# Ledger of designs, part 228: VHH binders against q9p7j3

Target 1, 174 residues: q9p7j3
Amino acid sequence: MILPLFPETQVHVFVYENVSNCAAIHEQLISQNPIYDYAFLDAATILYKKQVYSAIIRALEDRRDEQMKTKTIHSEVILSLSPKTEISSAFRQFSMTKKSKNIVVVKIDSKLTEEEEFERLDKLVEGNRVEFSDEELQKLIDFKVLKKNYKLDPSTLENPLASILSSIALRGYS
Below, E stands for the ipSAE of ESMFold2; O stands for the ipSAE of OpenDDE; V2 stands for 0.75 times the mean of E and O plus 0.25 times the DockQ between their complexes.

## First folded at step 17 (VHH)

Design gc4 (framework vhh_6qgx_2; at its last look DockQ between E and O 0.86; V2 from the best seeds 0.80)
Fold by OpenDDE, look of step 17:
Order: sequence, then C-alpha cells, then structure tokens
Structure gc4 (fold): chain B 174 residues (1-174), chain A 122 residues (1-122)
Amino acid sequence: as target 1 above (174 residues)
Amino acid sequence: QVQLVESGGGLVQAGGSLRLSCAASGFTFEDYTMAWFRRAPGKEREFVAAITWEGDDTFYTDSVKGRFTISRDHAKNTVSLQMNSLRPEDTAVYYCAAASYDMGTPVEYDYWGQGTRVTVSA
C-alpha cells in the first residue's frame, strides 16, 4: 500500500496467527540475516490498524527529518510503537519474541507487490495468514499487555485508540 | 566513553582451546545483548555467537555449535567465549559487540571492540 504522506514509499503489513517458528526467526534476526529485513511485531500488543500505521508514519517522519533513534526504518517502526524512548524497552514491549504465537509483519520500502512480498515472507513464517483488520487484530490482542504498554486506565480503556495514537505521536515530547 | 575491550587471543594448535573475554564499560550492560563476531583473512566479518540481555538465550553460527560457548557476567560487565576443539578455519580476529535489541528485526549492533587475534595452526 501507499501512504498519502509518503507516496514514494511502499508499505506492506501482514498478520500471521499460530506461528510455530518464532524462535527460529529470532535466531535469524540476532545473527543479522538480511533475508529477514522486516519488522516482526507481537500481535498480542497490537489492537488497531491505525496503531501500526501511526508507528510507520512516525518512523517515516523521523527518517525524513533525519531524527531516527535507531539504525533501520524497521527498528524505528518498533520503537515508534512505544511511548518510551528507551530502545530496549520498546523492543521488549512490542517486538516478536520466541514465545510469540501471533505476529504482525511490516515491510517498508518494498519493491514488490503485496502478493509477491507475501510469497517471500511465507517462506520465512510458519503460520496462517489472516486479514490485516481491526476485527482480526482484536482477536489476537492481550489487553493486559496493551494496558501495560500504554498505561491505560479504566477511562481510556473504553476508547484506547486516542491514547495509543497520542502516545506514539508524542513520544519524546513533554 | 563506551568501551569494549577483548582479550584472550593468541596462537594455539588445532584441537586446542582458548577463552576470550570482553570487558564492557560506558553503557548499561544488562540492557544489551552481547555477541562475538570474527573476521578471517580475506573474508567478511561473520556472526559467531550471541547471548541475550537476560542471559537466558544463546545463539551460535553452525560451524561453532558444540565447540564454542558464550557466557556473560553482569556483576563484572564481561562476556566470554570459550572456544574448544579449535580448527585452522577458526583463525580470525574476534570482535565483541553490543546491541540494544535482539529481536523484531535484524539486529544492528551499536558498539564494537578493537578485536583480538586468534590463530589456530594445523
């Protein structure tokens, strides 16, 4: 897909459930395998499409403004999901781990169609692809984790989107 | 102010053992995944081993599995690489590295040591 504010940047987002090889993927990431050039998110931490898009946009804006805090656009996406400025904290909050069962995978600067990208990614991820939609995401979310990550209280839990988006947008601002 | 200082390299015969050590300073050690890399003559730098910030997971390149062991000491801010059953093909400069994350995307390591030379003779 193409984001309106970044027409030259093609973005793809995929959702996988029942992933069996997250540990193997983790091993490839730590050993710096370039074939795995994606952002792998724990789906348990993602409630809205707009949450993912907001993080992507924030990362792209940071890149545009030469203000990235991490070294790659994909790492910046992961950081951008977090209200915290600490990189390690952000990754612990939102990134896929060996214990993850459901994941959201983001590709920035893709040169392939969504179908082509899926074919490549499907070779790396052993799970079932589901639709990238709020309906599917809400089936995978862990509200306890979400509440913790964004410090949501009972009043904000009724409509957490605004709080989440504000946290993403205002990270590093006080 | 960040420093990674490797030690323990040297000359050893095939089948021998060496223990490399890396002393870290200038950053919050427990928040970083530590790794060892190596660069053999005429080759590109390659991943050898890593240990997560919690110290509960270790990773190895296939060629060293069963022979090398990575460990860390949070109290001393050190990471070590025990190398057993060394082979001539293990000859390289070994580098210590630190990363602020170890998951989610291919890891970019933030800090690097100067390296220590390991030579394994036939």
Scores: ipSAE 0.898, ipTM 0.944, lowest interface PAE 0.4, mean pLDDT 95
Fold by ESMFold2, look of step 17:
Structure gc4 (fold): chain B 174 residues (1-174), chain A 122 residues (1-122)
Amino acid sequence: as target 1 above (174 residues)
Amino acid sequence: QVQLVESGGGLVQAGGSLRLSCAASGFTFEDYTMAWFRRAPGKEREFVAAITWEGDDTFYTDSVKGRFTISRDHAKNTVSLQMNSLRPEDTAVYYCAAASYDMGTPVEYDYWGQGTRVTVSA
């Protein structure tokens, strides 16, 4: 989805499969290396492009309205994926972990073209880039994790998009 | 009321050892990643070591690997830094810090102690 309300904000989303160095990335995040200023998501939690774009839009809206709960726009994207307001829960549910095999990486406020940003990110991530598309995301999702994260039941699992987007849009304020 | 209270700093000769401790209260200790940072005279604060909330994985800056060991005691809500083979370059104020998450983005540590001073003489 196009981000018409935020046309001045460059956003790039990348998907990597078969990532071998999530533990090394974890070390860089722990030590606060600013070169790693992205949102690193576990692809097992992401089924749709619109899921990611809705979280980005929610984070940008909260920044615009001075309602952010986290310190950076990238951390706010991770919070915004969650139906709940608890920061630690959102990170534990959606972030890449040292055990992740496939990831989705978000960059907001990029000064670079998509390919320029990719060149930087590709130095940090050891894995295979795939297209950011519903087709590729569907291959990487874990439906057990998706069901748990959004409390989906069998009646909503055939096409859960509306339930997921509603959860992101309706997450409460501080 | 969140409190992180460091202790164990002091003066030690190069090659010696110190054990720093950080007592934590006011939050659910086992849900937090704990870290040590230090600020040397004339320098900015830098990362030293961390121990994660899940799995107790440990991380160290390169200059302390093999010499420092971070550990935590969930029953006593303490994190410790065993510092061996100390060098004059390790002279700094050491700060205990806590974060409620440790992945996804560069970690923001929300709680900090007041620091404990370590001086290593040649």
Scores: ipSAE 0.664, ipTM 0.841, lowest interface PAE 0.9, mean pLDDT 89
ESMFold2 (binder alone), look of step 17: mean pLDDT 82; pTM 0.838

Design gc5 (framework vhh_6qgx_2; at its last read DockQ between E and O 0.96; V2 from the best seeds 0.87)
Fold by ESMFold2, last read:
Structure gc5 (fold): chain B 174 residues (1-174), chain A 122 residues (1-122)
Amino acid sequence: as target 1 above (174 residues)
Amino acid sequence: QVQLVESGGGLVQAGGSLRLSCAASGFTFSDYTMAWFRRAPGKEREFVAAITWSDDSTFYTDSVKGRFTISRDHAKNTVSLQMNSLRPEDTAVYYCAAASYDMGTLTEYDYWGQGTRVTVSA
C-alpha cells in the first residue's frame, strides 16, 4: 500500500491470530536478527485500522520533519500509538510480548508487494493470518486495555475512534 | 551520566574459563535488558547473550549455549558473563549493552560499554 502523503513509501499491515511463537520472535528481536525488522504489536491494543494508519502517518511525518525520538521507523510507529511521549511506556503498552496471542505486524519502506511480504512474514510467524479489517480487529481487542491506554471514559467506549485518533495526532502537545 | 564499564578480560588458554563483569550506573538497573555482544578481529559485532528486564529470562547465540552463562546482581548493579570451555573463535572484544525495552521491534541498545578484550590461545 501507498499512502498519498508519502508516495514513495510502501507500507504493509498484517494481522495474525492464535500465534504460538511470540517467545521465539522476541528472542530474534533481542538478538537483532535483521529479517525480523517489523513493528510487532499486540492485537489486544488495536481496535481500528485507522488507529494503525494514524500511528504510521505520525511516524512518517516525524521522520520527514527530522523529529523522530526512536532509532527506526518501526519503533517510531510503536511510540506513535501512545498518547504520551515516553518511549519505554509506549513499547510496554502496545508491543507484542512473548505471551501475546494475536498480533498486528507493520512493515514500512517495503520493496515488496503485499503478497511477497506476506510470504516472508509467514515463515516467521506461527499463526493464522486474518484480514486487516475493523471486523477482525474487534474480535481480538481487549477493551480494558484499550480504555487504560487511551484513558477512555464509559461515554466514549462504544465509539472511541475520535478520542484515539486525537491522542495519536496530538501526542507531545497535551 | 549513564556508564557501562566492562572488566575481566584477558588472555586464557583454550578450554579455560573467564568471567566478565559490567558495572552499570546512571539508570534504574532493574528496568533494563542487559546484553553482551562481541566483535572478533575482522568481523562484525554479534550478539552473545542477554538477560531481560521483565523476568531475568536469558538468551544465547547458538555457538555459546551450554558454555556461557549470563547473570545479573541487582544489589551491585552488575551483569556478568561466565565463559567456560573457551575456544580460539571466542577471541573478541566483548561489549556490555543496555536497552530499556526489548520487544515490539529489533531491540535498540541505548548504552554501550567501551569493551574488554578476550584472547583465547590455542
Scores: ipSAE 0.790, ipTM 0.887, lowest interface PAE 0.6, mean pLDDT 90
Fold by OpenDDE, fold request of step 21:
Structure gc5 (fold): chain B 174 residues (1-174), chain A 122 residues (1-122)
Amino acid sequence: as target 1 above (174 residues)
Amino acid sequence: QVQLVESGGGLVQAGGSLRLSCAASGFTFSDYTMAWFRRAPGKEREFVAAITWSDDSTFYTDSVKGRFTISRDHAKNTVSLQMNSLRPEDTAVYYCAAASYDMGTLTEYDYWGQGTRVTVSA
């Protein structure tokens, strides 16, 4: 897909459930296998499409403005999901781990169509692709984790999206 | 100041063993995944082994599995690479590296040592 404000940057997002090889994927990331150049998120931490898109947009804006805090655009996406400024915290909060079962995979700067990218990714991820939609994401979310990550309380839980987006947008601005 | 200092390299005959050590300082060792890389003459640097910060899980490149063992000593802020059954193709400069995050994206290793040379003769 193409984001309106970043027409030159192609972005793809995929959702997988019942992934059996997260540990193997982790190993590939550790070993810096370039074919695994994605952002792998734990789906348990993602509730909305707009949450992901907001993080992507922020990362792209940071890159545009030469203000990235991390080394890569994909790591910046992960950081951008977090209300915290600490990079390590963001990764611990949102990244796929070897214990993850459901994941959201983000590709920035893709040169492939969505279908072509999927064909590549499908060789790497052993799980079932589901639609990238709020409907599917809400089936995979862990609300305990979500509430912890964004410090949601009874008042903000009335409109979690607004709170999440605010946290993403205002990170570092107190 | 961050510092990674490798030691233990040297000349060894094929089938022999070496133990490399990396002493880390200047950062919170327990928060970092530690790894070994190597660069053979005329080749690009390649991943050898890693041990994670989170639970000391270990990973190895295929060519060294069963022969090399990575370990860490939190009390001493050291990471070691026990290399057994060495082969001539293991000849390389071995580098110690540290990464603050190792999941979600390709691991970026922030700190690197100067390397220690390992030469395995036929």
Scores: ipSAE 0.907, ipTM 0.951, lowest interface PAE 0.4, mean pLDDT 96
ESMFold2, look of step 17: ipSAE 0.717; ipTM 0.861
ESMFold2 (binder alone), look of step 17: mean pLDDT 83; pTM 0.842
OpenDDE, look of step 17: ipSAE 0.855; ipTM 0.932
ESMFold2, fold request of step 18: ipSAE 0.789, 0.778, 0.786; ipTM 0.887, 0.883, 0.884
ESMFold2 (binder alone), fold request of step 18: mean pLDDT 83, 83, 83; pTM 0.844, 0.844, 0.844
OpenDDE, fold request of step 18: ipSAE 0.899, 0.900, 0.899; ipTM 0.949, 0.950, 0.949
ESMFold2, fold request of step 21: ipSAE 0.767, 0.757, 0.773; ipTM 0.883, 0.878, 0.878
ESMFold2 (binder alone), fold request of step 21: mean pLDDT 83, 83, 82; pTM 0.847, 0.841, 0.843
OpenDDE, fold request of step 21: ipSAE 0.903, 0.893; ipTM 0.950, 0.947
ESMFold2, last read: ipSAE 0.777, 0.780; ipTM 0.883, 0.882
ESMFold2 (binder alone), last read: mean pLDDT 83, 83, 83; pTM 0.847, 0.846, 0.846
OpenDDE, last read: ipSAE 0.897, 0.896, 0.900; ipTM 0.949, 0.948, 0.949

Design gc6 (framework vhh_6qgx_2; at its last read DockQ between E and O 0.94; V2 from the best seeds 0.86)
Fold by OpenDDE, last read:
Structure gc6 (fold): chain B 174 residues (1-174), chain A 122 residues (1-122)
Amino acid sequence: as target 1 above (174 residues)
Amino acid sequence: QVQLVESGGGLVQAGGSLRLSCAASGFTFSDYTMAWFRRAPGKEREFVAAITWSDDSTFYTDSVKGRFTISRDHAKNTVSLQMNSLRPEDTAVYYCAAASYDMGTPVEYDYWGQGTRVTVSA
């Protein structure tokens, strides 16, 4: 898809459930395999599409403004999900791990159609693709983790999206 | 001041063994995944092995599996690479590296050593 604010940047987001090879993917990431040039997120930490898009937009804005804190746009997306400024913390909070079951995969600067990108990614991920929607994401979310990551309380839980977006937008300003 | 200092390189005959060591300082060692890379003559730098910060899980490139062993000493802030059954194709400069994350995206290692040369003769 194309984001209105970044018409020259093609973005694709995929959701996989029941992924069996997260450990293998992890190994490839550690070994810096370039064909794994994505942001692999733990779906347990993602509740809304807008959460992902907000992080993507934040990362793209940072890149545009030459203010990226990480080395790659994909790592910046992961960082941008976090209310914390520490890169390691953000990754620990939101990134896929070898124990992940469900994942959200983000591709920035894709030169392929969504279907073509899917075909490529599908060779890397052994799982079932589901729709990237709030409906599907809410089936995969771990609310305990979500609450912890964004420090949600009974007040902010009345409108979790607003709180999450605020956390993303105001990272470093708390 | 972050510093990674490799040692243990040298000349060895094929079939021989070497143990490389990397001494880390200037950062919280326990929070970093440590890795070894190597650059052979005329080739690009390649991943060799890694040991994770979280549970000391180890990973190896296929060509060294069964021959190389990566380990870390948390008390001494060191990471080692035991290299057995060395082959001429293992000849390279070996680099120690540290990463503050090891998941989510292809890992960008934050810190690098200057390298230690390993030469394996036929």
Scores: ipSAE 0.912, ipTM 0.953, lowest interface PAE 0.4, mean pLDDT 96
Fold by ESMFold2, last read:
Structure gc6 (fold): chain B 174 residues (1-174), chain A 122 residues (1-122)
Amino acid sequence: as target 1 above (174 residues)
Amino acid sequence: QVQLVESGGGLVQAGGSLRLSCAASGFTFSDYTMAWFRRAPGKEREFVAAITWSDDSTFYTDSVKGRFTISRDHAKNTVSLQMNSLRPEDTAVYYCAAASYDMGTPVEYDYWGQGTRVTVSA
């Protein structure tokens, strides 16, 4: 897909459940294998499509404005999910780990259609693809993790979207 | 100031051994994944081995599995690469590297040493 604010940038987002090979993917990331140039997120941290799109938009805005803090657009997406500016904390809170079971995978600057990108990604991820939708994300979220990551109290957990989007948009200004 | 200082390189005959060491300072060593990369003359730098911050899991490129062993000493802030059964194709400058995270994307190593030269003669 194309985000309206960034018409030259093709973005794909995939969701996998029951992933059995996160440890093998970990090895490829450590060795800097460029075939794995995606953002691999732990689905336990993602409740809304808008959460992911807002992080992508923030990363793309920072790239456009030459304000990126990380080396790639994919690493910048991971940072952009965080309400804090510390890079290592953002990665530890939102990235897939070798213990993750469900993941969200983001590709930015894709030269491929969604189906072509899926065919490549499917060779890398051993899991079951599900729809990128609020319905499916709500089945995979860990609300305890969400509360910790965004410092939500009980009243904001009833309607957490605005708090989460504000955290993403305002990072670095408070 | 962050420093990674490699040592232990040198000239060795094929079949021999060397032990590389990397002394780390200026960051919290236990929070970092440590790695060795190498660059042969005229080639791009390539991954050799890593040891993770979270549980000291180790990873090796295929060409060195069974011959090289990465280890770390948390008390001395040192990561080592024991290199056995060396071959002429192992000739390279070996670099120590450190990353504060090792998941999410292909790892961005934050810090690099200046390298130590290993030459393996036939």
Scores: ipSAE 0.760, ipTM 0.873, lowest interface PAE 0.7, mean pLDDT 90
ESMFold2, look of step 17: ipSAE 0.666; ipTM 0.834
ESMFold2 (binder alone), look of step 17: mean pLDDT 83; pTM 0.843
OpenDDE, look of step 17: ipSAE 0.883; ipTM 0.936
ESMFold2, fold request of step 18: ipSAE 0.757, 0.756, 0.728; ipTM 0.878, 0.875, 0.863
ESMFold2 (binder alone), fold request of step 18: mean pLDDT 83, 84, 84; pTM 0.847, 0.849, 0.852
OpenDDE, fold request of step 18: ipSAE 0.900, 0.891, 0.905; ipTM 0.942, 0.937, 0.946
ESMFold2, fold request of step 21: ipSAE 0.735, 0.697, 0.711; ipTM 0.864, 0.857, 0.856
ESMFold2 (binder alone), fold request of step 21: mean pLDDT 84, 83, 83; pTM 0.853, 0.844, 0.848
OpenDDE, fold request of step 21: ipSAE 0.892, 0.881, 0.908; ipTM 0.937, 0.933, 0.947
ESMFold2, last read: ipSAE 0.741, 0.758; ipTM 0.867, 0.874
ESMFold2 (binder alone), last read: mean pLDDT 84, 83, 83; pTM 0.850, 0.849, 0.848
OpenDDE, last read: ipSAE 0.883, 0.887; ipTM 0.932, 0.933

Design gc7 (framework vhh_6qgx_2; at its last look DockQ between E and O 0.91; V2 from the best seeds 0.00; counts 0 for: unsure alone 63.0 < 65)
Fold by OpenDDE, look of step 17:
Structure gc7 (fold): chain B 174 residues (1-174), chain A 122 residues (1-122)
Amino acid sequence: as target 1 above (174 residues)
Amino acid sequence: QVQLVESGGGLVQAGGSLRLSCAASGRTFEDYTMAWFRRAPGKEREFVAAITWSDDSTFYTDSVKGRFTISRDHAKNTVSLQMNSLRPEDTAVYYCAAASYDMGTLTQYDYWGQGTRVTVSA
């Protein structure tokens, strides 16, 4: 897909459930296997498509403005999901771990079609692809984790989207 | 911010053992994934082993599995690589590296040591 504000940057987002090889994926990331050049998110931490898009946009803006806090655009996406400025905290909050079962995978600067990218990614992820939609995401979310990550209270839990987006957008602006 | 210094390299016969050590200064390893890399003559640098900050998981390249063991000592702020059953193909300069994050994306190692030479003779 193409984001309106970044027409030259192609982005793809995929959702996998019941992933059995997150530990193996993690190993490939640590060993710096370039074919695993994605952002792997724990789906338990993602409630909305707009949450993911907002993080992507924030990362792209940071790159555009030469203000990235991490070294890669994909790591910046993970950081951008967090209301915290600490990189380690952001990764603990939102990144895929070896214990993850459901994941959201983001590819920035893709040169392939969505279908082509999926074919490549499908070889790396052992799980079931589901639609990238709010409906599917809400089936995978852990509200306890979400509440913790964004410090949601009973009043904001009724409509957490605004709070989440504000946290993403205003990170570092206190 | 973090300085890494390797030691323990040397000449050893095939089948022998060496223990490499990496000492960090300036900061503790508590929040860093530590790794060993190596560069053999005429080859590119390759990943050898890592121990993660997130859960102390260890990872190895296939060629060293069962022979090499990576470990860390938080108290001494050191990372070690025990190398057993060494082979001539293990001959390389071994580098210690540190990364501030290791999950979700390709790990980026920010700090590197100067390297220590390991030579395994036939």
Scores: ipSAE 0.838, ipTM 0.918, lowest interface PAE 0.4, mean pLDDT 94
Fold by ESMFold2, look of step 17:
Structure gc7 (fold): chain B 174 residues (1-174), chain A 122 residues (1-122)
Amino acid sequence: as target 1 above (174 residues)
Amino acid sequence: QVQLVESGGGLVQAGGSLRLSCAASGRTFEDYTMAWFRRAPGKEREFVAAITWSDDSTFYTDSVKGRFTISRDHAKNTVSLQMNSLRPEDTAVYYCAAASYDMGTLTQYDYWGQGTRVTVSA
């Protein structure tokens, strides 16, 4: 897909459930295998499509404005999900780990169609692709993790979207 | 501003052992992954081994598995590479590197030492 403010930037988002090889993917990331140049998120931390889109938009705005805090656009997406500015906390809270079971995968600056990018990614991830939709994300979320990551209290947990988006938008202003 | 200093390189006969050490001066690196890379003459730098700070998970390139062991001393903020059964092909300058995050994307190693030379003679 193409976001209106970034018409020359192609973005793809994929969701996988029951992933059996997150440890192997982590090894490839640590050894810097460029075939794995994606943002790999733990799906237990993602409830809404808008959560991911907001982080992508924030990362792209920061790149355009030369305000990125991390070295790559994919790492900047992970930082942008966090309500805090501290990089290691964002990665600890939102990234796929070797123990993750379900993941959301983001590709920015793709030169491929969604299906072509999927064909590449499917060779790397041992899991089952599901639709990137609020319906599927809701099945994979861990609400205890969501509450902790965004410090949601019981009054906001029934409809946490506005609180989550506000936390992302206000990062660095308090 | 963070400095990494390698030591322990030298000349060794094939089949021998060396232990490399890397000290991180000035700061304790909580949540940092430490790694060793090497560059043989005329070749590109390549990944050798890594250890995560948080849980000490270890990773090795295939050519060194079973021969090299990475470990760290959390109190001294040092990482070591025990290199056994050395081969002439292990001859290289070995570099210590550190990354402030090691998951979710390709790991960015932002801090590098100057390197320590290892020569393995036939």
Scores: ipSAE 0.707, ipTM 0.866, lowest interface PAE 0.7, mean pLDDT 88
ESMFold2 (binder alone), look of step 17: mean pLDDT 79; pTM 0.811

Design gc8 (framework vhh_6qgx_2; at its last look DockQ between E and O 0.89; V2 from the best seeds 0.79)
Fold by OpenDDE, look of step 17:
Structure gc8 (fold): chain B 174 residues (1-174), chain A 122 residues (1-122)
Amino acid sequence: as target 1 above (174 residues)
Amino acid sequence: QVQLVESGGGLVQAGGSLRLSCAASGRTFEDYTMAWFRRAPGKEREFVAAITWSDDSTFYTDSVKGRFTISRDHAKNTVSLQMNSLRPEDTAVYYCAAASYDMGTPVQYDYWGQGTRVTVSA
């Protein structure tokens, strides 16, 4: 897909449920395997498509402005999901772990079609692909984790999207 | 921000053992994944082992599995690599490295030591 604000950058987002090999994927990430050049997110922390898009846009803006806090665009996407500025905290909050069961995978700067990218990724992830939609994400979310990550209270839980987007957009602006 | 200093390298015969140590200064290891890399003559730097900050999980490249053991001492702010059953192909300069994250994307290590030379003779 193409984001309107960044027409030159192709982005793909995939959702997998019932992933059995997150530990194996984690091992590849530690050893810096370049074929795993994605952002792997824990789906339990993602409620909206717009949440993911906002983080992607924030990361792309930071890259454009030469203000990235991390070394790669994918690490910046993970950081950008968090209202916190600390990198380790952001990754603890949102990244896939070896214990994850459902994941959201983001690819930035893809040179492939969505289908082609899926074919590559499908070789790496052992799980079932589901639609990247609010409906599917809502099935995978852990509201306890979401509440904690974005410090949502009863008043903001009625419309968490606004709070989430504000947190992403305004990170570091307090 | 974080300085890493390796020690323990040297000359050893095949089948021998060495214990490398990496001391960190400036900050504790609590928020850093620690790793060892090595660069053999004429080859590119390669991943050897890592221990995560998130849950102290250990990872090894296939060629060293069963022979090398990575460990960390939080109190002393050190990471070690016990190398047993050393082989000539293990000859390399070994580097200590630290990363601020260990998951979600291929890990980028932010800090590196100067390296310690390990030579294994046949």
Scores: ipSAE 0.866, ipTM 0.939, lowest interface PAE 0.5, mean pLDDT 94
Fold by ESMFold2, look of step 17:
Structure gc8 (fold): chain B 174 residues (1-174), chain A 122 residues (1-122)
Amino acid sequence: as target 1 above (174 residues)
Amino acid sequence: QVQLVESGGGLVQAGGSLRLSCAASGRTFEDYTMAWFRRAPGKEREFVAAITWSDDSTFYTDSVKGRFTISRDHAKNTVSLQMNSLRPEDTAVYYCAAASYDMGTPVQYDYWGQGTRVTVSA
């Protein structure tokens, strides 16, 4: 995928359910294995495709404007999902953990087609790929987690998209 | 800001043991994964071991598994590397490092000590 504002930047997003090796992936992240250079998100925190796109756009805008707070574009995506500016909080809230069962994986600056990137990623993740769609994400979300992460009240939970997107876009301005 | 100070390096005979320590201080030291890296003469710095603040999970490069043990003392903000059955190929400068997160992407270690030299003689 190519975003209109960033025509030279190829982005891929994958969703996996029933992932059995999140602990093994964690080991590779700790040792800085560059083959694992993706953003690994816990799918329990993602309800909408637009949630992920908005975080990607925010990260790319901050990179363009030399305003990134983290060292890599992938870590900046994780920060950008959060309404807060504290790095450690954002990672606790949105990252895949050793206990995660379903994940969303983002690759930015890919030099590969979606199928080629999938072939590489599929060697790393032991799980079942599902479509990156609102329908599939809705099956994997934890609404208690979503409410907490974005401070949604019951009426906002009925129609949370605008509140979530505003939180991502306005981070640091409240 | 996190300040890291290593100690415990020195000269040791092959088969011997050393214990490295890393004292960490700063305004707040939470959610930091602590790691040891080493740089052997003429080589790139490489990962040795890590321990997460979140759950004390430990990680080791294959060449040190079963010989090295990483541990920490939360009250003292220190991390130690117990190195047993040392070999000449363990000769290196050992660096303590800290990262502000431990999942999601390959971990970027933002804070580094100055290093402590370990020399293992045959």
Scores: ipSAE 0.646, ipTM 0.821, lowest interface PAE 0.9, mean pLDDT 88
ESMFold2 (binder alone), look of step 17: mean pLDDT 80; pTM 0.827

